# VH-VL binders against p56860, part 17

Target 1, 255 residues: p56860
Amino acid sequence: MMTAEVRTPEQGGGPLTTEPRAPRSAPGHADASAPAFGPETDPRDIIRWALAAHPDLLMPSAFNLNGVVLLDLAAQAGYRGEVVFVDTGYHFPETLATRDRLESRYPELTFVTLNAGASPDDGQTPPDLYASDPDACCAARKVDPLQRYLKEQGPSALLNARSRDQASTRADIPFVEEGGARRRVNPLAHWTREQLEAYAAEHDLPVNPLYFDGFLSIGCWPCTRAVKPGEDARAGRWAGKGKTECGLWQGENKL
Short names: E, the ipSAE of ESMFold2; O, the ipSAE of OpenDDE; V2, 0.75 times the mean of E and O plus 0.25 times the DockQ between their complexes.

## First folded at step 2 (VH-VL; framework fv_barzolvolimab)

Design b2c (at its last look DockQ between E and O 0.01; V2 from the best seeds 0.00; counts 0 for: pae E 3.8 > 2, off the site)
Fold by ESMFold2, look of step 2:
Structure b2c (fold): chain C 255 residues (1-255), chain A 118 residues (1-118), chain B 107 residues (1-107)
Amino acid sequence: as target 1 above (255 residues)
Amino acid sequence: QVQLVQSGAEVKKPGASVKLSCKASGYTFTSYYINWVRQAPGKGLEWIARINPSGGSTYYNEKFKGRATLTADKSTSTAYMQLSSLRSEDTAVYFCARDRWYYGMDVWGQGTTVTVSS
Amino acid sequence: DIVMTQSPSSLSASVGDRVTITCKASQGISNYVAWYQQKPGKAPKALIYYASSLQSGVPDRFTGSGSGTDFTLTISSLQPEDFADYFCQQYNSYPYTFGGGTKVEIK
């Protein structure tokens, strides 16, 4: 059974519930056509459209630079929903601290931690599965908890922080992806890392401290390294393992 | 070698202002906050304010709001604190210290003594 | 403002002794506590961050523990260079605040 930790604005921060939230209502407006968006479109306008079309919109986040910028833009655009984070048991302590700082900064949002209480030694997966079969590790500790939550909540759309500048595997990300179980909205699709960094600096956003040590894409500590000068941002993810994307963005389980 | 090197001692009259400097070296200046902390003779430590050199954003202890002003010069990797309307109770050693929040204040300057006397 | 109540204000100890210093926060601060050492006429030196994580280059005889409101710095076997003042500090909320300090003196 999935355990979800919910921090609500009215309660402040803390793990006050272990029960999953009730499923969200099915959206009658999920079929609204997206406007023609361009590279110059303000991400907040995209988010405002998404909120109007999808009142049940959910935002998954791992609190990397893109995710932190999206969270701030979404709050400005009127997002008041959930920010959904999966605790794999392998997050850097810096990542968990970044989540705490974001919760404090955005009391108007509801931060949901899936798989709360996870640790490397919790028996959810065999020891060292992250090394021998990283796809199976991700499936068990990240993909499955999120997919179960999304099935139970039933959102008609997700607000994702992906951008084309993150990696060659993301070069073709559209603003709105149709098909599958739900619509996927990528307001930052055309923002560069330079734009994201400038925005974060201007707004004094809480950025994962590891970012400043060259960790430009941060996942689980066994599968993450600092990138070398000249490498793309995701070169440190699953280095030497033949894996370039998390299962959340690939195959039948694609968000 | 990560260092914060502070300006030399100051002697001031009540009502004057002082501007202290803190020069950073050995790291990316814009990647860390700079905090200012003071210590009166024989007393504990008191946090004054901090600045994010990347965007210039500041946060002040209410006790010092209106009297303390923090700035940063990215081109010289130098943070500054100006304290105005000085009085004898402002006599202290003033430290700068960097942090990235999670790791605490990991590197401190050597301190600048400010003496305010009639 | 969050008050950090540090105890004792001073203590006398011998080389080899186990030394314990406590800080109590006036409200919950999770693990956002740091510990510093300060010698006369010198700047503070960072020892511990996030309640229990050891700063680089700090000997492992220093340990931090606690969470929430009650925090402890322990020196497992006091060395001659450890005679100094010690301060806790919370960084959960602005304004950041320090404990009143503990002077560790040679007996």
Scores: ipSAE 0.392, ipTM 0.754, lowest interface PAE 3.8, mean pLDDT 86
Fold by OpenDDE, look of step 2:
Structure b2c (fold): chain C 255 residues (1-255), chain A 118 residues (1-118), chain B 107 residues (1-107)
Amino acid sequence: as target 1 above (255 residues)
Amino acid sequence: QVQLVQSGAEVKKPGASVKLSCKASGYTFTSYYINWVRQAPGKGLEWIARINPSGGSTYYNEKFKGRATLTADKSTSTAYMQLSSLRSEDTAVYFCARDRWYYGMDVWGQGTTVTVSS
Amino acid sequence: DIVMTQSPSSLSASVGDRVTITCKASQGISNYVAWYQQKPGKAPKALIYYASSLQSGVPDRFTGSGSGTDFTLTISSLQPEDFADYFCQQYNSYPYTFGGGTKVEIK
């Protein structure tokens, strides 16, 4: 009875050369020249201020829960500018459908889709870049198109859907950020997930259906999974890759 | 470690062809474009072409169009550049380099010297 | 083709000096500029990407700046190992193009 020694294949996990994580860009500095907004401040009032101060305000969006809520609040506050979305070629069909529903619901807004019709095979990047180098993939398919567009448009400020409750890395996000190429306004900085969900339900907003399947933060399909109970909302983004952000808000070239 | 290792020096006559190799290691070969750049003695850098090893798509500098041919072998993680109708002006060090888009050409081969002489 | 005009072609400096190299693009290229260092008989080494971002492992004495058409590489305090050739490159569009190079020599 020759005991066949099952040679457990040594998973030669070559050392993941942890390329030194680009230093976590310090949270944007609060703009001291902005009004003293507080957790009790109506986001619509913040948006009205932003519109008055920055008539050329633009709204980048990935149409997550926060983005959908912000879009509705912005429309109510009198925003009539562009909603800028980047088609990476790797979005979930549900995300694209959510965009389309929002575009239909808010005809007073101008939806701009950068790289509309992008696909994994469009030749912009190798189809498997997301697996080997998610930073390069995000840079090429998301950050670069958006930066090019923003440079061309030259808005003095961005209206962002970021909140403190989204991730530990956003715990100290101010209402108004200074530094970089433009101001960043975060009207939802203090809104909790519970508040966002309640608002979306109350107003029957078209939230991405994947959210209800545990996709609490939705990006490209190769780099997004549902989170487990008790996990951070962003734990499903680039899981196992040591990446937590797409690069839009990091480094000297942050938006 | 990510590296590109190029083939050895070549001496050719005018009108001949040369085929250079660039072997990639330490990363997923099909995930990055490979560029070819040359440098004549005492001169600057000149971009020749790039290839996508995944699909084989190429872009060429018009200056080299018709003379340069890029190929890639996924099984050996090796990129190739063939340059035909060689001239004395083609005497240079030829480099392959990994293209990381937003991040530029971040990894370079050691270079291959090509000498074209009668 | 986008022309990258690099200046100066050469400069002499001492250890500890501040060195500045400029590159001007013939048209707007956003921030898609890289800088490379090349030592004699060696391949170029990437220093800066996207005009102002340091490559991994590059000392912070190297700084890239600029946008649009005008770009600058600065070495805040020149070290003995920094005597080399430097090249700018645009990768905004094909064909990629390089500056003419700058030789940094010991004074």
Scores: ipSAE 0.068, ipTM 0.694, lowest interface PAE 2.7, mean pLDDT 90
ESMFold2 (binder alone), look of step 2: mean pLDDT 94; pTM 0.959

## First folded at step 4 (VH-VL)

Design c1 (framework fv_barzolvolimab)
Fold by ESMFold2-Fast, scan of step 4:
Structure c1 (fold): chain C 255 residues (1-255), chain A 118 residues (1-118), chain B 107 residues (1-107)
Amino acid sequence: as target 1 above (255 residues)
Amino acid sequence: QVQLVQSGAEVKKPGASVKLSCKASGYTFTYYYINWVRQAPGKGLEWIARINPYGGSTYYNEKFKGRATLTADKSTSTAYMQLSSLRSEDTAVYFCARDRWYYGMDVWGQGTTVTVSS
Amino acid sequence: DIVMTQSPSSLSASVGDRVTITCKASQGISNYVAWYQQKPGKAPKALIYAASSLQSGVPDRFTGSGSGTDFTLTISSLQPEDFADYFCQQYNSYPYTFGGGTKVEIK
């Protein structure tokens, strides 16, 4: 079983505990249908529906702008499930600081940090893998640990922070995606970058400070660059590699 | 050049109000918070409050709640602090300073001297 | 409120000396500590953020260290322009609070 550092509401701001995680047992709601959501729908209403339909809902997050905004809206809507972050060992210090500040701000939530392969010097992953094979690096340090955790926990749905405004590949994402291993709920599908920025500012949310230096989508430091004016927000991810989406949103390995 | 330029010195009587300005240039005003910090003669630094110019959200040190009011004008890239019901203990140099939380307060205004005397 | 206890309140030093200033937080603040230098009649100048990261343009003789509750600013070889007041500041929790300051004076 995978071990994870977990901060629970019981622990508050105390030291993190690393524990084996037991599989979740709720079967999900195969027959539940989504309401007709539209451009006027409050994301909190989508989240409330998702919680009612899927009490076992989990929220993976890399704590980019979208993730931070979704976290705040989800907490307001009554979400008390896990917020799952993968520590790849290659995150910017600013990203880890953003996570720490969110953990302190939302003591009512359970934060899970997956640390399998988290150190570049762990002896398990070659130090130059990110330069020679970024797809293999992403799979080993992020996609595989997250997929193993989700297989073990067995949630019937995921709460995702994707929006149509982020990239051409995301332009048509629905509020509720069917198919694959589980449902994916996108409460922010219809929100623009400007709406997300305004919301974060109004509520004094801890946005990753690199965002304001042109890092509109932040992943591992070897595979992330600032975007150019007019580029999609995700254009800086895997720059020069012909890749724009993480494996968890693609093909047979879609979450 | 990134800079914060503050308004000139003020002399006030006890019970009066003062409104100080802090004009930003050389960066995107809405991408940084503005803090207000004071320093009484020969003493240390005391944090008053912080504003996010993007949305106008504020956080105040409890000691100054009800007396300090922070505002920001995005069109002129100017932050303001009004301090009411002035007391002699409010005699200090008042600084504005920008931050983007993780990096601390990296750029400071030159300070505005406020003297409160009867 | 988080209390930042800074020591010493003053010290005398000569050019070339190694100077150490300490700052203790009343509760854990991770690494959210900044250090500032202030010369008479001037605004504070940022030196260090996140306990140990050097601000742009600051000489590498300035070093910050520590985490949790105990923090240190070190000047490895004091220069004439380094005679000033120094302040630590926590930005982990509101209200932000400063240490009482350390005056570094010429011997």
Scores: ipSAE 0.547, ipTM 0.803, lowest interface PAE 2.3, mean pLDDT 84

Design c10 (framework fv_barzolvolimab)
Fold by ESMFold2-Fast, scan of step 4:
Structure c10 (fold): chain C 255 residues (1-255), chain A 118 residues (1-118), chain B 107 residues (1-107)
Amino acid sequence: as target 1 above (255 residues)
Amino acid sequence: QVQLVQSGAEVKKPGASVKLSCKASGYTFTYYYINWVRQAPGKGLEWIARINPSGGYTYYNEKFKGRATLTADKSTSTAYMQLSSLRSEDTAVYFCARDRWYYGMDVWGQGTTVTVSS
Amino acid sequence: DIVMTQSPSSLSASVGDRVTITCKASQGISNYVAWYQQKPGKAPKALIYAASSLQSGVPDRFTGSGSGTDFTLTISSLQPEDFADYFCQQYNSYPYTFGGGTKVEIK
């Protein structure tokens, strides 16, 4: 069962469980228009525009390189909304450590962890769903908890960390996506892997250590492998299953 | 295979500066930070500073800020620490050590002895 | 700065003994503690990271535990090659700081 946990450092902080907020109205959505953004646009300007148009913005994150960079830029731009992480029960310890470091570094932000249920007792047994249906595994452990939370909270827009150079399927993503249940904003659409790495290094950001071992796109440990030279960054996700995208982006459009 | 090899022993007069090197091999140099740590004779370990070789970005222990300068040369996979205005209390073995934060400092250089004598 | 208080400063033990070394942080550091072994004239060798994770190639008689402020390193059955100095280190916050060390010497 999905539960939400919020950590607040001000209280001498342990994990806190909060009830989901009532669904929000969508202030400004109907009349919002996006300005022309281009290859030289500072991502912080895109984020500031998004905050003005959608004060109810939420930022889902798996704390991959893109997510960590977006988080820092968003905090600088004045983002003070929720950072939503889905704990599938099958994350690498390095991913959870990266989350914990980010919570400590950005006390001005609210981190929400959605729990998809208990982790396996031995921590090493792969989920049954991975072997037979990686889409069902992704939906049950990640997509469904996030979609339920988004339906309950009702944000008018999401702040996403996708960039065009991550995979061929992402090559033409716009800065602002319309349609579906809510707007999606991609402030990093035009940034390269080299720019992301340089930014993270410059600001001493806590990048998931597995990134440097070839895990260029990190998910649950049963569904992720290191990429080979010349492969797309997302080639390691659901290896051998003919899949490079989580159903999360398709499911998001249905709400 | 993974190694950090440091430069040889140095003897300096008070007020001089010294530049130590730490050559990395067997891994991608820019994927790990390099730390500098010293140990005075019979004493414990003291952290000086850390560099990210990818961008040359540094963080210093305030005790050494203004005297220690870290640099890294990606073309030779070599990290450097320069320590200026040497005093007798700077006499120590200086170590370089790589880290990727979560995993601690997993590989260390053999150390360079610096003796500051009047 | 975070102060790491390590105890004892020295201990005498025999081969086969269980040895426990403790390390206390002046404030909460979660699990960002590493343990190192150092032999005379040599560089430190990494033993444990993230309070309880064993470094590659380190014998499983070495165990780390703890979180928050109190941490321990245990050697379950001391071997001749284990007589050395041991140091804890926090890497939660800059500056990184080390404990004062524990000398494990022959009884």
Scores: ipSAE 0.072, ipTM 0.628, lowest interface PAE 6.2, mean pLDDT 82

Design c11 (framework fv_barzolvolimab)
Fold by ESMFold2-Fast, scan of step 4:
Structure c11 (fold): chain C 255 residues (1-255), chain A 118 residues (1-118), chain B 107 residues (1-107)
Amino acid sequence: as target 1 above (255 residues)
Amino acid sequence: QVQLVQSGAEVKKPGASVKLSCKASGYTFTYYYINWVRQAPGKGLEWIARINPSGGKTYYNEKFKGRATLTADKSTSTAYMQLSSLRSEDTAVYFCARDRWYYGMDVWGQGTTVTVSS
Amino acid sequence: DIVMTQSPSSLSASVGDRVTITCKASQDISNYVAWYQQKPGKAPKALIYAASSLQSGVPDRFTGSGSGTDFTLTISSLQPEDFADYFCQQYNSYPYTFGGGTKVEIK
């Protein structure tokens, strides 16, 4: 992290270089038990439940495919809270352009950008941390600023765009995750990548174009790599046309 | 200084293949895509294909699919385009150009002239 | 494929003139348009990206505007070094396509 000042938990005020935040409009948190959600449940119903149970709900997003789809569904379900993005200083221009398009498309939402430091020119001069420890670079510039913001704001729950389809470590995530300081709600837990792509295409959502160049999980450029050919463990997805097609593209590649 | 330097002129017979190179310097090669664009004498610009050097993923103009093959060598920061089954209408100047999508093709190679004649 | 129709194909102008070149896409491409300048025997030089953003090192007499299907490149006060060919390009969808070009010639 280039902003050492943030590492002290007792320091007053907001997170690192954040736009002024409006006070929460919703009354205090209501602790409600989660209903039984299933494979047929509309994500908007999960979001509506979450809003009723947690009026102070926040949505962190890196504006990857899942995040963009969740944002659209959340807006439809009545979400009017904060969409929190960490500007690591090392984002691809495509990521920042996607953010700008989303801010323009959803004026009813409040977009909060947490700044971890100045951006390098053209991505040519990463700090020594990137060269020696790329994972630590992502943690310091993305995870730490977000955790500080969440500690300072104290939301009772987060609206996350995680799905079981993304990784083996996510295969069994529940729709509502208990424990710790706050609940995590995963309205898209049961959606597949195919469903996410189809939804984005049908609704003409601004998907980060790097997604179609093999960047299935996009963070800052020093810590993000494209998926290599043959790395998909599911034979059906490797063989299928759907994995390589893109709804944002014109002509025969349009989904 | 950011620069793309292309290989020298080629003269080929119809039916032959040609492999052109584009060597990048002055920036991190894997953070930018490389496009290949051609220009026939006195004509406009025609986009052939694009490669992401970090993952090797390619996108081809259907007109060139099956004849053009893009590759990239990260160890030498060099992109390549091979064009097979050459015809006289493939006579053109071939350019490589880098992009990061939103910023357009901001840096171009000097071009490689390919002449296809008997 | 998205067709980019550029107009005019050529124009004659004098130093100090305001020059306007237009580019029309056959379908909505948002703001994903770039403009390039090309001099004889040289590679294209990037001028504008995202319809209206000026490339680094490009003089501010060059202005891009438009969105959706209609785009314009304007040179507010033509200089001797501006006599060249100009091309628009869409990068909204594959295949990327260029306009037919506009030759800006001395009057």
Scores: ipSAE 0.006, ipTM 0.420, lowest interface PAE 14.0, mean pLDDT 77

Design c12 (framework fv_barzolvolimab)
Fold by ESMFold2-Fast, scan of step 4:
Structure c12 (fold): chain C 255 residues (1-255), chain A 118 residues (1-118), chain B 107 residues (1-107)
Amino acid sequence: as target 1 above (255 residues)
Amino acid sequence: QVQLVQSGAEVKKPGASVKLSCKASGYTFTYYYINWVRQAPGKGLEWIARINPSGGHTYYNEKFKGRATLTADKSTSTAYMQLSSLRSEDTAVYFCARDRWYYGMDVWGQGTTVTVSS
Amino acid sequence: DIVMTQSPSSLSASVGDRVTITCKASQGISNYVAWYQQKPGKAPKALIYAASSLQSGVPDRFTGSGSGTDFTLTISSLQPEDFADYFCQQYNSYPYTFGGGTKVEIK
């Protein structure tokens, strides 16, 4: 059974609730086609469009650099929906501390932490699944819990922090993806890492301190290492496994 | 100053249970895992289990599963390990140690000696 | 379980000597190796994490290196306070496992 830790705007970042969540309001119906966004479009304009087209919009976040920047831009654009984080049981404590700081900084937002219940410390999930089967580990700890929550809540669209600058597999992502169960909106598709870093510094955003220790892409601890100069930012994730993407964005596992 | 302070020595009979404590100070208790590691006289280190104090999630070395039980009390910043069905082979010094995974076990308690004899 | 094979089990050295201790993992563990020093009757003290990073307050004569399966701890110029037991540990996979230890003793 899925449980969730929730901080609502009414609580001002106060006490967490860890009860199973009931389904939210019924999914909205949106017939609006996406406008033509370009390389100079302000991400806030993309977010404002998404909010108008999809009042039930949700934002999954791993609280990486992109996620932190998107959260701030979304709050400025009027986003007041849920920020959904999956606690895989393998997160760095620095990632959880970053979540706590973000919850305090954005009291106007609702933060939902999904507790998968499949942590290796519950004795039900093999601790070496990440090493022997990274796809199964990703599915059990992140994809499946998130998909269950999204099926229960039924949002018509998701707000994602992906950018083309992150990996070769992301080089051609559009601002708005159609198909599947719901739309996916990528307001930061055209932003570079330099723009993200400059924005975070200028606005004093809480960033994961592991970025200062040579981690250019932060995931679960069994699959993450510091990158070497000249390596792809995601090279430290799933080191030695030849994988750069979790199944969240592909085929049968597509959100 | 960051410290882990463990409870005092225990002497138990075979078949008994023992509950050891590890009190943390000088840091945010819920931001670090607590590991339990033992060392039999003249032997090496053996990892027993770890707990995440934030959610209470635990993982056990299969060798100790069913006999070791880890808990944590956030209000007192104290971690506990209970070991049941004690055997003479459980005679060892038991350490608690915090970790943040990537940074290894950077702070250790002083150890608690457990002697199991008839 | 990942087996950590530590070599040598003991060595004799003099102050000023260069000491090298090796650890071999039974399977690839990237850089998730820590090294600890233990003196008689005391808890282990952390020296190295992530194969090569010094813990706070540890003298720079201690150096860690390696990746994958082969790891080394080096003490460049042994000091009187360095006579102790040393252990490697992998934290890539559960259960966490330690090497058998190396006793560094005076000649």
Scores: ipSAE 0.005, ipTM 0.420, lowest interface PAE 15.0, mean pLDDT 78

